# VHH binders against A-type ATP synthase subunit C (atpC), part 49

Target 1, 342 residues: A-type ATP synthase subunit C (atpC), of Archaeoglobus fulgidus (o29103)
Amino acid sequence: MITMIYKGNRAAWAYIVARTKVMKSRLLKPEDFRKLLNMEFDEIVRYIGETEYKKEIDELGYKFTGPRLLDHALYANLARTYRKLIEVSFGASKFLIMKYLEKWDVWNIINIIRGKMANVQPEVVDDILVPAGERDMDFWKTLLVKDIEEIVKSFEGTPYYEPLSKIGSEDMSKIEDGLYKVYYRELLKLNPSDFAMKLFLDFIKMEIDIRNVKTLLRLKAEDATPDEIMECTIPGGYELTEEELRKLAAMPIDEMIKALEGYWFWNDVQIEGKEVAAVEIEFDKVWIKTISKRASNYPLSILPVLQYIVLKKVEVDNLRVLGWGKYYGLPSEEIERQMVIL
Below, E stands for the ipSAE of ESMFold2; O stands for the ipSAE of OpenDDE; V2 stands for 0.75 times the mean of E and O plus 0.25 times the DockQ between their complexes.

## First folded at step 18 (VHH; framework vhh_7aqx_2)

Design H2 (from G7 with L29F T106Q; at its last look DockQ between E and O 0.83; V2 from the best seeds 0.78)
Fold by ESMFold2, look of step 18:
Structure H2 (fold): chain B 342 residues (1-342), chain A 124 residues (1-124)
Amino acid sequence: as target 1 above (342 residues)
Amino acid sequence: QVQLQESGGGLVQAGGSLRLSCTTSGRTFKTYVMSWFRQAPGEEREFVGAINPSGGRTYYADSVKGRFTISRDNAKNTFYLQMNSLKTEDTAVYYCAAKYVYRWLQSPVEYDYWGQGTQVTVSS
């Protein structure tokens, strides 16, 4: 039965790909970001208020100011955009889009828990919630007023309960990784019933590789043991299998960097003279280039849709870095170092 | 067990100075931005300033620029906030917080670790 849902041919994807191309044409261009980098915070908000974000800026401007206005507007727009994509999709495309976007439940869980742990006001957490996954906004708003133990109970009977039950016994970073492990594990249970499903699953496995190489580099820079590194990585990568990760984690960092040159994600990466964090941004650029190339090679598939989903998130991320950086007075070149612009 | 612990808070006269410390344990923060936040009763937690992992770059909220200085000693896993020319509006609970350096100036909710806070009271 599950196999039948995923079946399709190239023609079955034509509708959603066409809708997605229109949505993609409205994304901000590199020249827009060049202009924004030269603006001050208030000018940025005005500029964004005349783009695809107009609705959210208009609706939220009376309640919020500063970076909170921008955060809330950006994530509200992201959620509305993702829900629109689900609404206009059907059949296999709707199923895969919904499954991929369930990661936003993990995003919401993590940020609600982070807010509770830090005693940050619930309304600040609300600024960055994205109700685009399985649960709706009413569910998330209910969690905002619950204590951590009540939040954990809300996930009893789901796969997410297991990592959440460890709050207080494990470091929060391990619990966060555990939640993403559940998300990816459930996705990887999907069977590659046809070539279109194989394209989706390969995309997921490559996404796991990108996440894992970042984890590997970060934890090596922090002198973590191989066992500590392996605990934080997600199984099921495309080329970074569990065995490969164990070998890399055991290497001295200079040997590990050389060994990484043989993997798919090292294409066009410019590492020389860069800090670990800057290298992570290079992997984000490689991922976006790889998504674009594969989507172009399989234009009547889920790949152009996944490309758009990723690109929209990158745009939101870039605008957030810009808004917070300008608000706190960071130099434009420092802000640009944290952005992903191709 | 990862922990951040603030110290050095107290009562000080307006125009005076105070030095806060944040000691970290349970992990190295060599790749972390360390930030100070403050929160007065009934107000939102607000950014005070941050220092990058190497200590070469510091950033401050406009309300404290020129009066506050952040520094770090990675060998001792300790981070400092030197507060000079204190005003009554600086009265707050001060928190240290840590975030991995990748995309680090973001919402307070996204900071990875927080201290318990130390009270600073500036009398007129």
Scores: ipSAE 0.655, ipTM 0.847, lowest interface PAE 1.9, mean pLDDT 88
Fold by OpenDDE, look of step 18:
Structure H2 (fold): chain B 342 residues (1-342), chain A 124 residues (1-124)
Amino acid sequence: as target 1 above (342 residues)
Amino acid sequence: QVQLQESGGGLVQAGGSLRLSCTTSGRTFKTYVMSWFRQAPGEEREFVGAINPSGGRTYYADSVKGRFTISRDNAKNTFYLQMNSLKTEDTAVYYCAAKYVYRWLQSPVEYDYWGQGTQVTVSS
C-alpha cells in the first residue's frame, strides 16, 4: 500500500507543478520588498492588505492591530496556503508535501512551550501558530490552555515525547534541537522506493546540510566545544555526515571555513569579516538558488513544489522581519540585513 | 540553567535617572541580540531597545530615543539600560530578553530567553 503512494505518473506531476507555478507567480518580487523597505509600518500593512494576504488582513483587522495584526495575518495566510497545496495535491505529491510540512508541528510545539515559559498570554501565542502540519488548529488550541506538564503528556507515544520529556532538566534550545532531530529522523526513515522519493530525500538531506553548516558557524562563533557542536547538529545530511561534522567541529575556525569550500553548499560564500547572521543569510540564498536549479533540472517532480513551499516561507519571514522592524522604529538598513531577497 | 536577571529598578522622581542591569548565566550570549522590553499595568509588552552581539549597534523605540542608552559587557555577561530624564510614562516592569541574532526581529514570543523583570516607578 505504501508503494502505491509513491506511484506518480507524469501527468500527475504536471498537474501539481502547474498549480504550484501559478501560486509561485503570486509571490512578491524583489522590487516589492525594496518598496516596502521605504514605507512606514501603517503603509506596509495597507500594501500587504492589497496583495495575496488581503483576506487575512481583512478578517483579522477588527480584532488585531499593530504588529500582531500583520504577524498573525502572515502566519494565517501561510497556513491557508500550505493547506491549499495539500488539498490540490494527491498520491505521491500529497504524501510528500504533508510529510515535509510536519515541521510546522515542531514549530507550534516550540512556540507553545516558549509562551508558557515566558508567561505570555495564550492569545499572543495563538498569533504565530501555523496549523499546516499533521495536527489541526483545534489540537493546538487545546494545548494553549494546558500547563507544560500536560503538554508534554499529550505527546506520549509519539516520537516527540522523548525530547519534550526533558523540559525542566535541559535548556529549551536543546529541546528544540531535539524536536527537529526527531522530525528529520522520521523523514529519513522513508524508503527511496522510486525516483520521486529519492529526490525528496535528497532535498531533505541537503536542507539538513544547510542547517548544520549554520550551526557549525554559529557555535564556533560562540567558542563551543566539538562535543557541544555535535550535540546540536542533525544527522543524515547530504554531504555532512556525522564523521564529517565531527572533523569540522574539531577544527579551528579558519581551517573549518577552508574545509567547507569543498561541499555542495559552498558557492563563493564570504565568511571572513562578516557577522554570523550575515553568513547565515548567505547560506539561505545558496539554498534557494540550489533548489531553483534542481527544480529546473527535474521540472516534473516534487522539487518545484518544495521550492514554492520554501519561497513562500521566505516571503512570510521577510515580511515579518520588515513588520516588526518598522514597528520598532529600526532603520531600513538593519531590517534589510535580516531579509533574504533574491 | 540559562538565566537572565534584571536589577536596578526602583522608585525615582520625574527627571531622575536609573540604570538597569541584566546579568546572564548558563550560556554565552555572544551571538544574541539583547533587548529591553517594558510592560505597564494593563498594557502590552513594548519594545524599549536592543543591542547587537558586538555592541556596535543599538536601537531604540521613539518614545525613549535620546533619553535611554543600552550597552553590553560580554566579558561580564551583563548588559545595561541607562535611563535618563525619566517620565511618569516610563513606569513599568522592565524585562531583558535575548534573541539569537539571525532574524531577531520577530514576535516577543519567539525570543529565546526572558528575565523576570524589575519594577521601575517614576513619580511626579
Scores: ipSAE 0.886, ipTM 0.947, lowest interface PAE 0.5, mean pLDDT 94
ESMFold2 (binder alone), look of step 18: mean pLDDT 84; pTM 0.869

Design H3 (from C2 with A33V; at its last read DockQ between E and O 0.94; V2 from the best seeds 0.89)
Fold by ESMFold2, last read:
Structure H3 (fold): chain B 342 residues (1-342), chain A 124 residues (1-124)
Amino acid sequence: as target 1 above (342 residues)
Amino acid sequence: QVQLQESGGGLVQAGGSLRLSCTTSGRTLKTYVFSWFRQAPGEEREFVGAINPSGGRTYYADSVKGRFTISRDNAKNTFYLQMNSLKTEDTAVYYCAAKYVYRWLTSPVEYDYWGQGTQVTVSS
């Protein structure tokens, strides 16, 4: 029944792609971000209030100020946008969109737990929740008032329970990786029974490669052992198989970087003289360029929809970095260093 | 499991100085930004400043620029906040926090590790 659910036809793909292109046309462009970098915090909020984010800024502006207004508006708009994609989709496209967006449950779980550990008021955590996955906002709001033990119990009987049960006995970074492992494992249970499903699964596997190369670089910079690195990587990559990851994890950093040059994601990557954060930004750019190319090659498929989903997230991430950076009083150079601008 | 612990808080007269320390236990956080936040009663948590993993870049909120200095000693896994020319407005609980350096400009809720805070009281 799973294979029948995702078998789409050309009419189904044409419709959702057309709807998605309209939504994509409303994304901020690189020149908008160049302008925003020269603005102060309040100017940024006003500028955004005249874009696709107007509804959220107007509705939240009476209650929130500062970076909380911005965070809440950006993530509320992200959630509304993603729910709209689900709403206007049907058949196989709806199934795949819903499956991909389930990662926002992981985002919400992680940030609710982070907020509890930081003793942050539930209202502040609410600012960054994205109810676009399996669970609705009512569910997430219920968790905001629970302690960590009660939160973990709320996931009993789900695949997410296992990593959550390790809170307190494992480092939190490892718990977070475990949650994403569950998300990707469940996605990879789908079989590539037709071309549409193969395009989706290849996209997921390539996304896993991007996540894993970032994990390799980060943990090598932390002097992690090969076993520690392998424990944090996500199985099921496109070219970074378990065997490839083990080989890379065992190498000294200089040898590993040279070996990485042979993989699909090493297209135009500029890492010389860069700190690990800047290298991760370069892989984000590679991923965006790769998604764009593949979506152009398969324009009547899930790929243009996945491209939009990724680009919208990148836009929200950039706006958040801008807002928090300006609010904290950081120089524009440091703010720009953390943005993905093509 | 990584833990952060602040120390060095206390009572200081206006115009005085105080040095806060934050030590890490567990694994070394070599790729993390360390930030100081503060929170006065009834107020939201306020960013004070941050230091990048290598220590080569430091950042300060406008309210503390020129008076506060952040430094780190990676050999001791310790991060410092030197507070000079203290004002009564600096009275707050001061928190040490760590965030993986990749896109670290974010809500305080997204920081990976937090200390429990240390009280700083500046009397007139």
Scores: ipSAE 0.828, ipTM 0.920, lowest interface PAE 0.7, mean pLDDT 90
Fold by OpenDDE, fold request of step 19:
Structure H3 (fold): chain B 342 residues (1-342), chain A 124 residues (1-124)
Amino acid sequence: as target 1 above (342 residues)
Amino acid sequence: QVQLQESGGGLVQAGGSLRLSCTTSGRTLKTYVFSWFRQAPGEEREFVGAINPSGGRTYYADSVKGRFTISRDNAKNTFYLQMNSLKTEDTAVYYCAAKYVYRWLTSPVEYDYWGQGTQVTVSS
């Protein structure tokens, strides 16, 4: 493996990478998840309460119980962790971390709108908000008590206004897709002015490919038209250009799958005979492995930091699936099927 | 736009049976998990059961296991909740919901589609 080092600001990158490495070491290991899968819900909560999530579990345990406690604690920890990462970063690293984490603004917007549409109580939505993006929790709390029209209005003048303005006239799934398109579009406006930025943008483009391949497979399974597929894919991928996406979208699913073998993200993924969700999990694993490899190739760069951010999210997602599954009394097999464990 | 619509709710005596239906409109949700939730007055919305896209796997809350059965007819864009041996504690508004199958075990807030709900009242 060829290790390339960005020579500019080497010391700065060394610092943030070192800090991130320590944080990474605190992530749960596959063995931990195996143990958790054999536990009851209450045991899981106790277990998690003795880990890096202790603070949130203890603080929220006074007011919350059940899966809401766990969910709220997990997302609170996630937000705290990401904010901490921002706090200990500086210069280029801070900028890039913040830019990447703006995706959580999209997350929060979507869930607030979903909550309204589902007619759930605002406090239930609050449980899953992650104030790690540009906006702070105070901002999000103001939206929780507003109606959809007021929420949309709150984003006037921002790039997110356009997709939000379609609420009521378009399916929510399209709105969500639109919001993420905006997020990625804005990122891709950044200039590759130096090596760090180049690595960052390549990371983003690769992430887009992962999202798009999942989208392709999902929508093909739903017998979507090529045009419909193109509406849901994100432009600006690493290898999946608009032209490539259009070609793939027009193919029968079996042909498309074969064609996918030629891209960087294939990595010997077995698609045939698997459910679409299982395939998506496989691509999640490919993504994690790819990030790991690239981070190792560029150890003094933004990549180790981004790797951690992704892994932390994966951990939280796994724990959420585990928590909800156990609480609802689902078998461990089904729960594990929905987890990303390497 | 995709919409879910429940039907079949009503008043029933304890020990009786009721069959709820949830019909999707707009498009077919072939890759979605369908779930039933219920909410009693003053209580939180609780999970009743779910069925995977193929209909081959079903899951139930402990409180309804052995009494309730979920089924799915993809050709009719409808899935069902057969409720047998109903109890007074089963009284609630029942909601159908759909979520894309990928990581469908999540907060109800993250579900993609919800019905308006149908009232089920079980009398003594």
Scores: ipSAE 0.916, ipTM 0.961, lowest interface PAE 0.4, mean pLDDT 94
ESMFold2, look of step 18: ipSAE 0.820; ipTM 0.917
ESMFold2 (binder alone), look of step 18: mean pLDDT 86; pTM 0.885
OpenDDE, look of step 18: ipSAE 0.882; ipTM 0.945
ESMFold2, fold request of step 19: ipSAE 0.820, 0.821, 0.819; ipTM 0.919, 0.918, 0.915
ESMFold2 (binder alone), fold request of step 19: mean pLDDT 85, 85, 85; pTM 0.874, 0.875, 0.877
OpenDDE, fold request of step 19: ipSAE 0.905, 0.908; ipTM 0.959, 0.959
ESMFold2, last read: ipSAE 0.816, 0.811; ipTM 0.914, 0.911
ESMFold2 (binder alone), last read: mean pLDDT 85, 85, 85; pTM 0.872, 0.874, 0.874
OpenDDE, last read: ipSAE 0.914, 0.915, 0.907; ipTM 0.961, 0.961, 0.958

Design H4 (from D4 with A33V; at its last read DockQ between E and O 0.94; V2 from the best seeds 0.89)
Fold by OpenDDE, last read:
Structure H4 (fold): chain B 342 residues (1-342), chain A 124 residues (1-124)
Amino acid sequence: as target 1 above (342 residues)
Amino acid sequence: QVQLQESGGGLVQAGGSLRLSCTTSGRTLKTYVFSWFRQAPGEEREFVGVINPSGGRTYYADSVKGRFTISRDNAKNTFYLQMNSLKTEDTAVYYCAAKYVYRWLTSPVEYDYWGQGTQVTVSS
């Protein structure tokens, strides 16, 4: 019976990994992005309309134009893709995928609030919503027409209420950080009861490290105090413990950079002479490579699936940068600086 | 709290010049790009231009290239939009906005900070 259960679990992982492998094969290649960088905006839209995004481009093309069409189509596709992953997953894989994708609820909350603060039309915010988390699109649409107070109230009784309740009294950046802290805190409450869960939690902890190192560098560049830095970092990282973060935050920038060389994510990243944004892009690349390697080491696990989720997001993010850049008439060089291409 | 405040708007004749200012308060935004947007009545908010954190790179919409210039004074926490050769079609509410430099090419919704806007009216 135990052998059958193990065989069953193995088969389940094999199935979802096989499905994600096929999906991964449909992602754009670096060569595709190189081509796109040499295209005009309208050409890009046409190109994307002939790829996996065809459905969304065709459906939205009658209602939207310009960069809004592209944004809406890309995020709609992203949401559809992630929901598809949930639909074809089973048992532990489904649970973990859903838990991870709850981060998109945070995304949606933040952007709805930002939209209100920026005094943009609700439909513009709708373009960038990604209903891939716990809540569905209907829920998000109801928030689009509410004021900030009503939005905050809508989350009463949830872990997200506490950071949201600070709207108006704190900087939005701190509120955003608070929301993500809640997201990660909730994930880290999961019990590492089996191998799959252990891999998942390690993945999450590593992701936290990547976020924290970027935060450290960013805030040091802003001349933030150690206390301010600690308020913006996320506890529960893989190697960047609270103690480590405090230590790093208190260091001069040069010492901090040197100290960062000792962590798993350094991978010969060059910081000196680079703009902070470029450094963050490098850490994004390190993260992608690390996920790839780990997924290869554990091919019948949740890691190949998580890898795909990350890669799909990177693709969409790159396409958005490309779309907005081309629409605004920026040079390809500036656009490429903001993309993560491996 | 971080706040952006525009100033310098007003009425100007076609062919004239105007200089807008955007001042940041609360904290310095050394790693943020600053962008100007404008919105005419009945129109969508449109991108005017951007300046990177160092001030070394600026980009402009085609409609304002050669006429508008963005600059930044980090010591004063202020950036500017110099508008020359103004046209009637430049009439709009002008907004300043700040976005963290990482992947700043995005929807205006994702910008971190916005001013309240200043009215610019160009008469024929």
Scores: ipSAE 0.921, ipTM 0.963, lowest interface PAE 0.4, mean pLDDT 94
Fold by ESMFold2, fold request of step 19:
Structure H4 (fold): chain B 342 residues (1-342), chain A 124 residues (1-124)
Amino acid sequence: as target 1 above (342 residues)
Amino acid sequence: QVQLQESGGGLVQAGGSLRLSCTTSGRTLKTYVFSWFRQAPGEEREFVGVINPSGGRTYYADSVKGRFTISRDNAKNTFYLQMNSLKTEDTAVYYCAAKYVYRWLTSPVEYDYWGQGTQVTVSS
């Protein structure tokens, strides 16, 4: 009955993969980013208004200006794109796409709380909300007007309550890590009942490894203790198991870097002479290359769809770095240093 | 729990100088950029300048270039804004903020830590 199950998935995967291939073909290329780096802020907004972001720029231009227009348009387009993927999917593909995109609830929670703590106007936080997860925009807008205590109570009875209940008693960085731990823990409860689920779960475990190597390097650079490092890592990695992470966390940084050479993500990584931020960007590039290879090996699966979801976010992130960098008046070489371009 | 505390604000005559400090309590933020922002009544929060974790790179808004200098002392967990040749237009509440250095060119909303702000008033 394995053959019948496999054949039953083929038509569903062919459709959603075909849709995402068209969407992927419209992503900006490295050449486009080189042109954008030579533009001033207003030119960038006009350029983006001639791309797949036209609808959002046109609709929001009457209400917003400057970097708020760009942020709101980019994240509104991201949300519309992700909701479209959900809308045109069905069966197993819809389930997996929806589960993966639930991380945008974590994004929204974090940024609403950041806005409250910084005493930022609710409408500025609204610019960067992405209603692509489990909750809709109406839910997020009700939270914008609540205080932190009321926000935390809104998550009682959910797995997110536990990390949120620690606001005020723990550092906010640990609260944010705890929210992502919940997201990944709930995903890892899914059973690898068929090949599609196994491909999805392996992707998630490899994503966890990338996040954990970044956390390890960041916290070592901050002279964190091994116990502090372990509190911030996400269990369930592909090769970076809890045991492996404890060993690495206990090493001096030079020994740890040498030991990292033995893991799947140490493939053509160049870190000598680089600051921690540049090293994190190298791991982003490794992740993108790895996703690409795996998607090409399994072209009628969830992997091409996950690849597109990741690449679209990378594009939005790059455009945001461009926009804010030009707005703040930073030189192009500093802006480019923060972009992920392959 | 990490806390940022600004100090050094006050009333100063145009043409004068003032130095603001921002001290970090709790864990050290060696991998963070530190930025100064300012906000006049009825205005949006405005970027003033930023310093990278090592202190080797600083960037300033055009309105303050040549007059303001940012520095940091990681051993003291302290971040500074030296303001010279002050103008009445510099009157604002000044905030220090910290963001993890990875892809820090973002909306101010995404900054990880903020101080409570300190008032700077420049009189003619």
Scores: ipSAE 0.840, ipTM 0.924, lowest interface PAE 0.7, mean pLDDT 90
ESMFold2, look of step 18: ipSAE 0.824; ipTM 0.918
ESMFold2 (binder alone), look of step 18: mean pLDDT 82; pTM 0.843
OpenDDE, look of step 18: ipSAE 0.890; ipTM 0.950
ESMFold2, fold request of step 19: ipSAE 0.828, 0.827; ipTM 0.920, 0.922
ESMFold2 (binder alone), fold request of step 19: mean pLDDT 82, 81, 80; pTM 0.839, 0.836, 0.830
OpenDDE, fold request of step 19: ipSAE 0.917, 0.914, 0.915; ipTM 0.962, 0.961, 0.961
ESMFold2, last read: ipSAE 0.826, 0.823, 0.835; ipTM 0.920, 0.916, 0.924
ESMFold2 (binder alone), last read: mean pLDDT 81, 82, 81; pTM 0.838, 0.840, 0.839
OpenDDE, last read: ipSAE 0.920, 0.913; ipTM 0.963, 0.961

